# Miniprotein binders against C2 domain-containing protein 3 (C2CD3), part 15

Target 1, 169 residues: C2 domain-containing protein 3 (C2CD3), of Homo sapiens (Human) (q4ac94r1171to1339)
Amino acid sequence: SSGLLDVGLRYRRSPRTAEGVLAARTVSISVQIIRACGLQAAAKALAEREPALQFSATVGVNASVTTHLSFLPQGEQRRTHPVACSFCPEFSHHVEFTCNLVTQHCSGEACFLAELLEFAEVIFAVYHENTKSASDIISIESCKEYLLGVVKVPTKELLIKRSGITGWY

## First folded at step 6 (miniprotein)

Design x8 (from w1 with K21Y E37L I46V)
Fold by ESMFold2-Fast, scan of step 6:
Structure x8 (fold): chain B 169 residues (1-169), chain A 80 residues (1-80)
Amino acid sequence: as target 1 above (169 residues)
Amino acid sequence: SEKVFIYVRGDDPEKLWEIAYKVLEEARKLGLEVIVLYDPKTGTLVILVTGDSPEELEKAVELAKEIAEKYGAKVEVRRE
């Protein structure tokens, strides 16, 4: 009963390449957003904050999810397509973040990627999009997004779980 | 321990790396740990600075802004 979002995360890296005092590698973080569930409470709270949103509790919400990697700028975030009229939307969405990681070897041969992953998070923001249809997205004035919830998944365990992590958050 | 993410964005990757190296060297002199990450898709450098001194962390942020401004790059900061 504690989970809002069913997700999967996997980490992959290229072999290390040494360039003088620098070590470089390509890092990939794969994110799968499978489904959300139990959005009734979030929708009720949203309706209390935004009275202009109509009270049809039986119809559901038009949910979309953004994925933001905490050590990348917000402009690099990705977004699912909206799923209309559901409190338990199934997204079946996959996105991959690929970065070149460059570290300084001033502290001997320490693995700075482990330090980065220990501090980082994958941040999911779940929104209601005020649209009547997924294909009816052209009107800026009527197509506003409203925050339903935020889920944060730490990346530190990705370093030790080579097959990735999956579950409700 | 506190952490600060410094995002540096600009049109010239070589200038971005020069900014990152200067910030990294100065931050280490202040006793701060520094990790540099480059995202080629957005043309953004991410400089993660960690340390126990808020004063030294703020010096690193201000230094990054000054260096980036001289190169015509933009800086965004996220504190944790």
Scores: ipSAE 0.000, ipTM 0.233, lowest interface PAE 12.9, mean pLDDT 70

Design x9 (from w1 with K21R E37F I46T)
Fold by ESMFold2-Fast, scan of step 6:
Structure x9 (fold): chain B 169 residues (1-169), chain A 80 residues (1-80)
Amino acid sequence: as target 1 above (169 residues)
Amino acid sequence: SEKVFIYVRGDDPEKLWEIARKVLEEARKLGLEVIVFYDPKTGTLTILVTGDSPEELEKAVELAKEIAEKYGAKVEVRRE
């Protein structure tokens, strides 16, 4: 009952192409971030850590969410558009992570994407963007970001559920 | 923690796989399980190390850094 993010995850393979066998080895992990809710508590905790920040009960936060796959480096993360002035922002965000796989034996070991998904997770980090409006995100490196919360969703069930993973986390 | 992701980047795939072989060998001596993956789209070798001992996991991380440095590769680590 205490979920912060309403998300969906799916594991898919690219359609076959006439240009080679490798198209069947391309895998897509689909990530949907529908909404966040109940950010009042996170904002209160943030304001206690960062006393220069004050949040009005009527205004809210300027929220954005990053998506990071644990088996990819941080530079491969994706980010939602920011949603201004809300404690329950709706993102309606969809991205795909496409992996072209090569697996090799290394002293008798081999790794597959399915094997990585057994141990991997999707990490969502929710931030408050200290900007005057959502349009100010164009120069994101000049903006200050403050962490509101982190949600980790294991990918293990993507191996056994065709419908994927969906719900509040 | 029970698992650590080690991301190795370099411009020579053969060197990356040699790094993986040596890390795998050393991690096994510490009683750790190792999974390796190379993604040509990102140019990254991912080494997932799992085990019951945080101490042994940290030793594997330091060994991976030492080995990667000898091959001129860069290492990013994510502890779980």
Scores: ipSAE 0.045, ipTM 0.501, lowest interface PAE 6.4, mean pLDDT 73

Design y1
Fold by ESMFold2-Fast, scan of step 6:
Structure y1 (fold): chain B 169 residues (1-169), chain A 84 residues (1-84)
Amino acid sequence: as target 1 above (169 residues)
Amino acid sequence: SEKVFIYVRGDDPEKLWEIAKKVLEEARKLGLEVIVEYYVDPETGEVTLIILVTGDSPEELEKAVELAKEIAEKYGAKVEVRRE
């Protein structure tokens, strides 16, 4: 097994010039989610706990992926559009996080982004999305997102490699 | 964003899957976000295909609804639509 998620991560200095005092102190962290694959096992495991999902486990899941940078608040998360009825969904999703070069740690101390990246992770959570407002099934089945898996990619190498981090995780 | 729920009922799960595939193909061409779920009635074994379509264009959403009705009708399935 070679991992579930085909991703790319890049560290890029903001290309903007003379755009306010913050332009010189920001950088973009680029996250690309190309595809997921091999979701059959996760879907079947989920269906064993949630029998109502058995048909989706047979046919394909409605997959979406959230991206969370461990050093940013949870409210800064991004999410792909869902891809319906697939065990190998292609997202072709690209998002950028604008980060300050100097930020405040939880202790209130200022620190450089590079120092945070030494210990940080990009956390990808893969979900099966259901039709949570379906009135006919609301009392019988859970009308919520179902976690299929979590992939964590350390950011330490991102600081060193200009071509970034890419591959299956 | 606007949301539309399309419920498709029939007695043949294979036909419902064919309906789902065709609806997904057409919705993708319209740039719409779609998720699909199946509900199996524990008493009767009836399968209900639930299609949730989300988008910012009312015109494209309505096209998706009409396409779903057309496709389901060809398979002899019943369609109910719920808007929010």
Scores: ipSAE 0.158, ipTM 0.609, lowest interface PAE 4.6, mean pLDDT 75

Design y10 (from f3 with R16W E20K K23L H34I E40K M47Y)
Fold by ESMFold2-Fast, scan of step 6:
Structure y10 (fold): chain B 169 residues (1-169), chain A 80 residues (1-80)
Amino acid sequence: as target 1 above (169 residues)
Amino acid sequence: TRVFIVVEGPSEEVLWRALKIILETAKEAGVEVIIEWDPKRNRAFIYIDAETEEKAKEAAERARKRLEELGLKVRIETKE
């Protein structure tokens, strides 16, 4: 498929002094989700599985995006607010992940962040959020989410490229 | 363009001194440096960021030479 999501990733130092840099125990990974586009195909495929969503496939989806760093627990996952009724939603969403320079991998052994980034990914999942009403008399708000697509961006070049990683994925 | 260096020392104090020399050398060369410090293994991952690959490599080599001239016992690996 063509690029679904326009994103930017950057590794950032928090301290601005030499002493601060040498004393730092954490760094930040900046993630920007600018926009998604071309969601018509994903919406159409979704509607073929879920007939109740055929209207959204024609008019537009209510899209939100979750961001997950593969080496962090799922509890550290972030999510954008939904953008209503669009096949090309603009999120202009910015988040920072604070990462320890030394952490643990699955074996319990201490691992350095640079080593983790060599094999890690930033995982973006794009969802359609649908609200349904149970009755005309009693409005019961219920939200159900449906996966539209997944975009994975390798972090290997994050510490090598000054400008970070940017583009459509 | 970035050049990646791993610097490893026998003690935190030696590594700290080496990092200060590297930062000073980078400032003199007009290049940017990103440092990740691993105190448990007495090592640092250093990314030298410059406008050209040649400039980045020159800064890295200058830093390495200064560390050796000052008699600091550090292990340096350079990756591109």
Scores: ipSAE 0.005, ipTM 0.285, lowest interface PAE 10.4, mean pLDDT 70

Design y11 (from e2 with R17W E21K T35I E41K T46I R48Y)
Fold by ESMFold2-Fast, scan of step 6:
Structure y11 (fold): chain B 169 residues (1-169), chain A 80 residues (1-80)
Amino acid sequence: as target 1 above (169 residues)
Amino acid sequence: SETFTIKVEGPSEEVLWEIAKRVLEEARKLGLEVIVEYDPKTGTLIIYVTGDSPEELEKAVELAKEIAEKYGAKVEVKRE
């Protein structure tokens, strides 16, 4: 009941490509973000510091979620489309991360994906999106983000559980 | 992509919320992205609609005006 996000994680073979050699060297990590809920408390706490957010604390937030695999660069981060005016937004968002079975540390030594997953996390950050300037709006791309919450799901069980990891976090 | 900013002034926050819900529903039918905020300094509801089709953006503006008028609110629009 205290969970913020209803998510699903699966470890599986990448979709077939024309190049069989490529398919042999990669796997997919599938991430689903089904919905968030219970955002009232986070919105209320945020509105106590930011008067402009009092309306959103009353009627609902404009929520979006970023997904980051802790062992991939920030540039590989994904984001849902925003869902306006809801404390329990449904995203029905599905993305796949194509990962090499073998990668390199900063030191240049090889590292297997299974070793990375033992200590890695999927990091979900839930934001309320508002514009940076209410009086002089230029672009929605320039909107200001307010962090509502962070959910971290360890990846170590992905290789152990064939059905994947699902539930509220 | 283009963004239209729709500013709504109404008789109460309850009315502004009803306007926001209806505008959101209609804008989504047009395939537009929507963000809503409230400016407590001016008492104004601000709706940002973003999309690739100027005709759908103009439809959203017209629908917002019709919805606001039904609730006794005023609408001002800015094209970005």
Scores: ipSAE 0.018, ipTM 0.463, lowest interface PAE 6.9, mean pLDDT 74

Design y12 (from e2 with R17W A20L T35L E37Q T46V R48W T50R)
Fold by ESMFold2-Fast, scan of step 6:
Structure y12 (fold): chain B 169 residues (1-169), chain A 80 residues (1-80)
Amino acid sequence: as target 1 above (169 residues)
Amino acid sequence: SETFTIKVEGPSEEVLWEILERVLEEARKLGLEVLVQYDPETGTLVIWVRGDSPEELEKAVELAKEIAEKYGAKVEVKRE
């Protein structure tokens, strides 16, 4: 009842980590977005906030989800295709983030990916996509997007759970 | 028809560490806060710059050119 997104996260090595320099520091983070549910309240709030949109909160939303890793730049985020007219959209979306990452802290010290995951999170942003034309969801480049909700999942447990992290968030 | 592809690998571990150390040292000297990411699929080193000033971006671009020239590496600069 408290969950918005049914997701799965797994920390694993990419096939390329069998190679020398890649084996030490390159990993894959697998992210699954299975479905969202309970979007009625968010849809009602959007309709009240944006009355000029003439949005019908009783029909459903055209939902899409972006995935952002807090330790990676915004340009590395991923997005699902939109699912039309639903309060419980099913995405069945799977992406991998493969990286060999070194970052500089404010103190000037380098930090490796495992250290970043201790303090990091996966950020899911759920949007309603509304077109200015009578186009369907295929014309997403012409859409304006409106935020419905944000879900943050800590990555700390990926360091100690072999099965990864799954569940409603 | 059968085609052949040539595999291109990125820097060795020692060379990659040298590049990363140099980038972090030069960024420190320039007062830049950066994230450095290496993509083994594309063989590209990406320098993500934190900050909102045009001066910071210009310094990062100059650093990227220096690193690309010295190490023969593919280097991109992006802003967060």
Scores: ipSAE 0.000, ipTM 0.216, lowest interface PAE 11.8, mean pLDDT 67

Design y13 (from k1 with R19W T41E E43I L44V R54I T56Y)
Fold by ESMFold2-Fast, scan of step 6:
Structure y13 (fold): chain B 169 residues (1-169), chain A 96 residues (1-96)
Amino acid sequence: as target 1 above (169 residues)
Amino acid sequence: SEEVRLTIEIEGPSEEVLWRIAERVLEIARERAERLGLEVEVIVEYDPERGVLIIYITVRGDSPEELERAVEEAVRIAREIAERYGARVRVEIRRE
């Protein structure tokens, strides 16, 4: 509700001719992650859970964002470069997911992309990447990434708005 | 060979929604034509005065049974998609 990420989603429009529409085999779903803001609260909550982590009001966090389309395999997940020392990082990240208009499920039935988009979500996970260790053996063996927040954007609007979806989420 | 012509008129809340419906109908029509070995010809027009999108579909095939089955499914799918988008659909079928 407070808006953690400034994002944009676009579904590539088919040509306005019957031949062009019928010939298309794939479409692109464009995802932009412009910036995050207001990471102070998430960082404070993280520091309370992880006492070894402390975040200076001046310095910030080392944030990165993963993008996952709920109907695609995890291997198709994308990730921004990390932006160091900021509570309002600018990513200016743009990726495209090439999707088949028709796919076959394990059940043997055909599944159309439009059907998938009605019930699907784009899942953004915001992480802090800890690049420093206190030479703690436990810390050295653990994952270096800490979850700051999750944003889910339904894809249903892409089917009824050609201009796409944009704004803070 | 056998031939069936469908005229699908879609009336809905906005031009953007109507073209989205058309895209989805055409995606499905392409898949079904490939699966059934049917020849499909499509023309799409928008009438801004009436706020209606008109899809003209000509389907040709050698099997009357397969052709009728394809037509029945196309009509069902078009109505289902239109309902989902809050649009109204009128379908006219002409055999020659």
Scores: ipSAE 0.000, ipTM 0.218, lowest interface PAE 15.9, mean pLDDT 73

Design y14 (from k1 with R19W R30Y E39Y E43L L44V E45Q R54V T56W)
Fold by ESMFold2-Fast, scan of step 6:
Structure y14 (fold): chain B 169 residues (1-169), chain A 96 residues (1-96)
Amino acid sequence: as target 1 above (169 residues)
Amino acid sequence: SEEVRLTIEIEGPSEEVLWRIAERVLEIAYERAERLGLYVTVLVQYDPERGVLVIWITVRGDSPEELERAVEEAVRIAREIAERYGARVRVEIRRE
């Protein structure tokens, strides 16, 4: 029904000839995060679960989003800058993932990126960023993130839609 | 990138009043941060045994001058709001 994130995904390769496509060692997967909306319910639920936060859910959140491609290591995930308090923050965030056109599956078998994309997904995790402080109230020691929601977008349509995937998820 | 951490301790006549102060301070802090292009994270905790509400604010920005102005404005606003409600406020500022 109501989606959480307005995103865009594109498979960025310019295949002018079959030979040119085969010569390419890498391809780019473009990810755009335009905005989030409807974070009020998640924020209210978080405030009820986390007594340490004790904030009014109506004041909004400091939202950031991580992007993880399910077939890439966690170390290659990306993160937006936090957006000051809003239940519908605008990120206008764009990143490129450079992927090898041919890689090895966990079975050790060689695999084309197209085969991976048929079963893969882009995982967006939306966080409220907050500070963890010492119990003595003498210093702020670290910033802590709290999960608001997860959005998963299958990548299989990137293989067949020339204009990519766009919309609310 | 620059970072400033604020600890605001509010002591007042009732828990209801403390939460009203916190809500107004947070509303203004978020509004100012968005206007100035700063990033803000906030934690609020009420201690019912002491009758104290603590607000931890971390502010990040790329301009040291804008960041310092934002911090000074936030402290001034917090104190003005607390005074209006008859509450006492203590502020500790740490810079990195």
Scores: ipSAE 0.000, ipTM 0.143, lowest interface PAE 16.3, mean pLDDT 69

Design y2
Fold by ESMFold2-Fast, scan of step 6:
Structure y2 (fold): chain B 169 residues (1-169), chain A 84 residues (1-84)
Amino acid sequence: as target 1 above (169 residues)
Amino acid sequence: SEKVFIYVRGDDPEKLWEIAKKVLEEARKLGLEVIVEYWVDPETGEVTLIILVTGDSPEELEKAVELAKEIAEKYGAKVEVRRE
């Protein structure tokens, strides 16, 4: 077995004509996170690093996943809801990133999305979320998160593959 | 600005992408703005590479068109040009 996350990526175009696609000036990058699996080793390592968590690594983790496109700001990253007490959580999570076809390089020159995608990655970070259960609906404490793993998927094939990129990573 | 659409048709998306990369590299040397995109015909499933070239100089635009044709033909792809 090869990977931690079962994901799908697609380069989506809303217009159904060639001219309409170019006139739109934007496209969507679709990201699906179907499931994670094999979190036992990461959970055991976390329990050893953070003994104050006082949880059993054999029971499962409360997993969530963040999605970050390497050419977009950190503020545009997305996160799944956590799935409780599992080493193979099912997320069935889908998000869209709207991207301009033409943007500016950090030097101020025009840069095309196709050029960015040649060298970019989708970065998935898998976390354990340790959240205290609220005794009432208005007194919810903030979640603490602990990194379990990182998966990076190159984007260079998104323009080539009509059906997108799917599989375990 | 003047616009030229270049349609490159083939059955190998990876070849089409190599054509796109070479056209982008050469157009940048000429100071021309180029946008590339794939279009999939919903009826046939045929993939077309669409290259939009924009510029203020008709002479440089024509050079970009001829360069795109030359590159595409070396890969055995069919080329159609539409001006607007």
Scores: ipSAE 0.006, ipTM 0.272, lowest interface PAE 9.7, mean pLDDT 73

Design y3
Fold by ESMFold2-Fast, scan of step 6:
Structure y3 (fold): chain B 169 residues (1-169), chain A 84 residues (1-84)
Amino acid sequence: as target 1 above (169 residues)
Amino acid sequence: SEKVFIYVRGDDPEKLWEIAKKVLEEARKLGLEVIVEYLRDPKTGEVTLIILVTGDSPEELEKAVELAKEIAEKYGAKVEVRRE
């Protein structure tokens, strides 16, 4: 329970479309970003670094997939809607990171999954978003985000736990 | 057609994946159909790469087997071959 972010991960796959040849199928990592908690400490630390900022507790999460294997393409980013006025925001947000196996020149699903799941991590950046009111004549591009924390969740166990993994990180 | 199963075992999944890629590339040049499975034993932690090679030419199948052995041995992996 001491973790910053409550998440769930599961891998999903479509059935094979060819047998005995290079398989064509879609595989994905399904990610549930459920809630964050314990943000008071991170917010206090931010306020001490940036005392001129009014902390509005508008919190969002940016998720991405990364791996230490340099020859694999990096995953896309996915972002929740920010939740205002909460140090324990609930997102209940589902995102997917998807790959077509045929493009990987690998005939077996297990080969691709071992490569992806054995060495990958889902990276969650929890941030506070400064919002500008309608009365402020400032470009929305000038809106600044402040990092509250980073959570890394390894995907290795998804090879073993088909029901997925869930918990606080 | 004949089927050959090549079992490659090691303790480094990254090296086994490199072996798989090179074997797939060379088998493709020979016009052979290849299926790859990558298994981890949850009790022992041992990683096994299973390569199924299928084709109509016994000579080209044998070349694929010898190529797989050479590549795997270069990476320090153990190889076992089973024919069906």
Scores: ipSAE 0.000, ipTM 0.133, lowest interface PAE 12.6, mean pLDDT 67

Design y4 (from w1 with D39F P40E K41D T42G G43K)
Fold by ESMFold2-Fast, scan of step 6:
Structure y4 (fold): chain B 169 residues (1-169), chain A 80 residues (1-80)
Amino acid sequence: as target 1 above (169 residues)
Amino acid sequence: SEKVFIYVRGDDPEKLWEIAKKVLEEARKLGLEVIVEYFEDGKTLIILVTGDSPEELEKAVELAKEIAEKYGAKVEVRRE
C-alpha cells in the first residue's frame, strides 16, 4: 500500500487528436520517476548480503533507477543519474518511449500496441552504485552496482485512464 | 491504399476496450490491417482500417459493426 517509488505513467498522444495519432502510427509512453523514499530497509538487507558495503549503508545509498517496458528490447532501457548519499533520493526524471501502434512478431503476424499494454509492465529496478571519484580512476574494476529492489507497474489501464497512472509503488 | 475510419461511441471505457480487443483479435485472424485508438474523452474508440481492396475494407467495417452492436455501442463510418 505504501511503496518505495513515486512514479507517473501516461499514454501521450502527439498530435493531440486520435486521427493524428493514427496517421502518425506512433504514440509516446511517458514515464516520470519523482523520488524514492524509505530505502533504509533495502540498504540494510543489501549490507547483510554484501558485508563490504556495511559502511556505505549507514551513510545512505547512491541510488539510480532503470526503466524497462516489458515489450520493448532491453537496449531501450533508460536510467536515471545516481543521487548520492540518500535514503530518500529525488530524481525528477522524465523519459518518453516512442512506440509504434503496430509491430511485427517474428511469426509475421501483426502485433498491436493496445494488446501489448494489456499484459505488459513497466519494470523499475533500483540500484546502489559506487560513486565516481578521482581516486576511483585507479581501481575501475571496483566500480559496481547492487540491486536494492524491483517495482513493477501494470500498463493495462493506461489506455483507459486519460490522466495516467500515478502513485507510490 | 484506401482508408476507412470507424468511430465507436459508448459511455463505458471498459466496454470500448472489450470491443477494441475483439476487433483486433478477429482482424488478425482475417489478415486485415487495423489500428485502434481512444479519443481523449475516453468514450470514443476510433478504428483505422487500411487495405488494397474494397472487399477487405468492407469485411473490416462489417466486423467492427457486428462486434460493437453486441455491446450496444454506436458506430459511424467515414470513408477516405
Scores: ipSAE 0.182, ipTM 0.595, lowest interface PAE 4.8, mean pLDDT 77

Design y5 (from w1 with D39Y P40K K41N T42G G43E)
Fold by ESMFold2-Fast, scan of step 6:
Structure y5 (fold): chain B 169 residues (1-169), chain A 80 residues (1-80)
Amino acid sequence: as target 1 above (169 residues)
Amino acid sequence: SEKVFIYVRGDDPEKLWEIAKKVLEEARKLGLEVIVEYYKNGETLIILVTGDSPEELEKAVELAKEIAEKYGAKVEVRRE
């Protein structure tokens, strides 16, 4: 949670006419996952919970991050590719959530999504992916994933900061 | 999903607001599987109806026209 993940959030909305706002019915929430740090502590805690797992300076964590916007269905969750053998993996990963507006009444530029953003959050889950190496190409082993940490970033500030929000969470 | 814009023009902002509320209320009473959005600017109310069923979409459009006309507003429908 605190200081685990370096992220950036930005929201974008373009049309200025009433018809354009309604017709677009979409806003984009841009999410950048830059890096994680301090995964040694998380890995140690995980190893105490899962004794079969071993982490060291050489082995490291095989880290991936899922991004979930709290008011969207779980099925719209996104995931980075794993970064191997690192306790401070750099993801340099960018995703964009396109959110359809659901409004009952808009008088001006205030739309239902603005109310959602006041109470919503972007949820990042950081995992260790312990994959079995395939003995051959035909036999594809499934990936086991273990939760290292969860970071929740409120979207409230996106309504007032044109440059977005960025920093460690 | 298909979209239909319904432009409702009147000279009384309170009537426009009543039209918007009435359209949503009646669509819900009829169980229509559509999304209804409103935008009001001065003397213009724009109703956007979105749906996956052409049948229910057209029922919602007709409902909105009927209600707006009952309130004496002028109606223009634009389809996507």
Scores: ipSAE 0.006, ipTM 0.193, lowest interface PAE 10.1, mean pLDDT 72

Design y6 (from w1 with D39W P40T K41D T42G G43V)
Fold by ESMFold2-Fast, scan of step 6:
Structure y6 (fold): chain B 169 residues (1-169), chain A 80 residues (1-80)
Amino acid sequence: as target 1 above (169 residues)
Amino acid sequence: SEKVFIYVRGDDPEKLWEIAKKVLEEARKLGLEVIVEYWTDGVTLIILVTGDSPEELEKAVELAKEIAEKYGAKVEVRRE
């Protein structure tokens, strides 16, 4: 019962006040990425196909995480700062997505956010940034990023649990 | 093999990259039997020095520290 990412998700509706009438059209979806752990296996598997990553597979990866809500455009993605040389990087990253209570599908039809959350997920992609070696010539290719893993967290529980979703995924 | 992490903190991403390049360049010129790798986010530069010879390893660590300090950066050394 282990996961790669220690995350938190919260759904906040507008308050039921006079100001709440003005703000009633939007909600905030809060995403917290606390840390990742157990990146050794992913790094080792990656290094089997990419010899240049053998050092990172031994010492630690330079990890960053992207957050994508499946019902929002990819342009709305967020990314953590990279954390160097660690198989258990701590990000302490927090972002908020402002969403309309009533939004539109790609088809142009109006859709309630609650309906989207019923079938949506938060997609976390964990990447490694290549580290240069003293024996290597500096080149653009040495700064490539490599996918270590993907974690998907369903958003359906956000509609049920007032405290949100938290834990390892 | 022993490894040493050198944390270099600055306020200029271009300056941090110049420090990393200079450390790599000087280590090669001196023929040090170490592996020097680096990573930076533009605020912190981490230089990792790995080697089998404690003497060569310490020369590389001192080299990196001297270069970073000459550029006016703040330096912290962490040993495993």
Scores: ipSAE 0.012, ipTM 0.270, lowest interface PAE 8.8, mean pLDDT 74

Design y7
Fold by ESMFold2-Fast, scan of step 6:
Formats: sequence, C-alpha cells, structure tokens
Structure y7 (fold): chain B 169 residues (1-169), chain A 84 residues (1-84)
Amino acid sequence: as target 1 above (169 residues)
Amino acid sequence: SEKVFIYVRGDDPEKLWEIAKKVLEEARKLGLEVIVEYRIDPETGEVTLIILVTGDSPEELEKAVELAKEIAEKYGAKVEVRRE
C-alpha cells in the first residue's frame, strides 16, 4: 500500500519583519496535509465494533485530521476542517508551528530545538465525525469522533533537508 | 443487493432536516425502504444529507430516486445521485 496520508513538512525561519527579541529566537515548522486515501479499510474495520459507522463504511467518511508535534503540549495541536462523505478527502490544509530555538527540558536543562527534533515526531490522527445515522432524523446533534488511524512522521531529517519532507505515510 | 446513494448538499441545516423528514414521510406512504444519514460540519456549517435506497427492483429504486430528487428540488437543494 502507498500509505494513508499525503503530507509535507518544512523547517522555516521566522520572517525578519517580525520585530521583537523573542521572535529573533524562534523558527516555524510548516505542516501541509494534502489528502488522505484508502479510508475504506479503516472505516470497515472500525464499523465491526461501532454500529454507528456501518453506513459510513459504505458511503464515505467525514474525515478531519489533527496535527500534534510530540514535543509540544497537547493544547498546541491543530485540526483540519472535516471533508464530507469521501474515502479520499482532499484537505489542502497548511499550518505553522512557532517554536523556540532554545527551550528547557523537564529536568530544567536548556535544550536546543535541533536536539528535540532528532527524537520527535509529527503525529497525525485521522477521525471520522458522525453527526447522525438513523432511519428517522429529528434534530442536529453533536458530533462523535471515531479514530480511523494514526500516522507518525519522524522529524530527525527535517533540519538537513532544505526542501523538507514530503510523501505518503 | 442493489444500492443507490443520493447526496443532498446545502448550508442550511434546518432546510436539509425538513427535506430528510419529508423524504422519510413520503417513502413510508409508498412502502419504499430508505435510510437517511444527516451530517453537519460543526465549524463551517456545511450540511450533507445522504439517502440510501435499497431494493431488488429497478422500478422501485428509480421511484425512490425520483421522490427524493423532487423533494430536494422543491426546497432548492443540490442533488447528486450515485448508483452502485
């Protein structure tokens, strides 16, 4: 198989137009989520234990993707808008993470971003959002999220590849 | 098993809910079997109504498709039909 998610990662220096001492000590990590493909198998497998997913396993999923950098707090994660009724959704999603060049390890020691990226990952979680699946529709209800898959992309090559990291994962 | 999927799209959840309700009511009166799924994007407000029609008779399937299309068009919604 060719992987689940078509993504791009790039290390970019913060623009010089950003004025401030803190801005001079930061860089941007750019993340693109281009598309997902082959979600039929994941939806079918999940539907075996989640009756609410039976219909989505045949017609298409409402897919959204969260992006989490493993060395950042959970609250810093980002999410795409959902793409309705597709097993091969196109997101064309782009986000930037602003990261300090020097941070402190949990032990209190100073740590350079390059050291963190050597062991870090970008974690993508692909969800199906199902608002309703019933013979009778009475009202709009809150979405429930169902995890379809997780994709992890190592960041260790990010600093040494000028064009970044791109491809299916 | 023969299946037809009817996708109704819009940005007015109340209008799509009325379409779904009317399709279910009319299908019940005609003895047709349909299953509907109503999806809304919580951030963008995009709404998709998916109507699944199943049956062994091409005449039965086409009658259900025509019914759903007429109701959706009456409400000004966009309709796409996929036969599988």
Scores: ipSAE 0.000, ipTM 0.138, lowest interface PAE 16.9, mean pLDDT 69

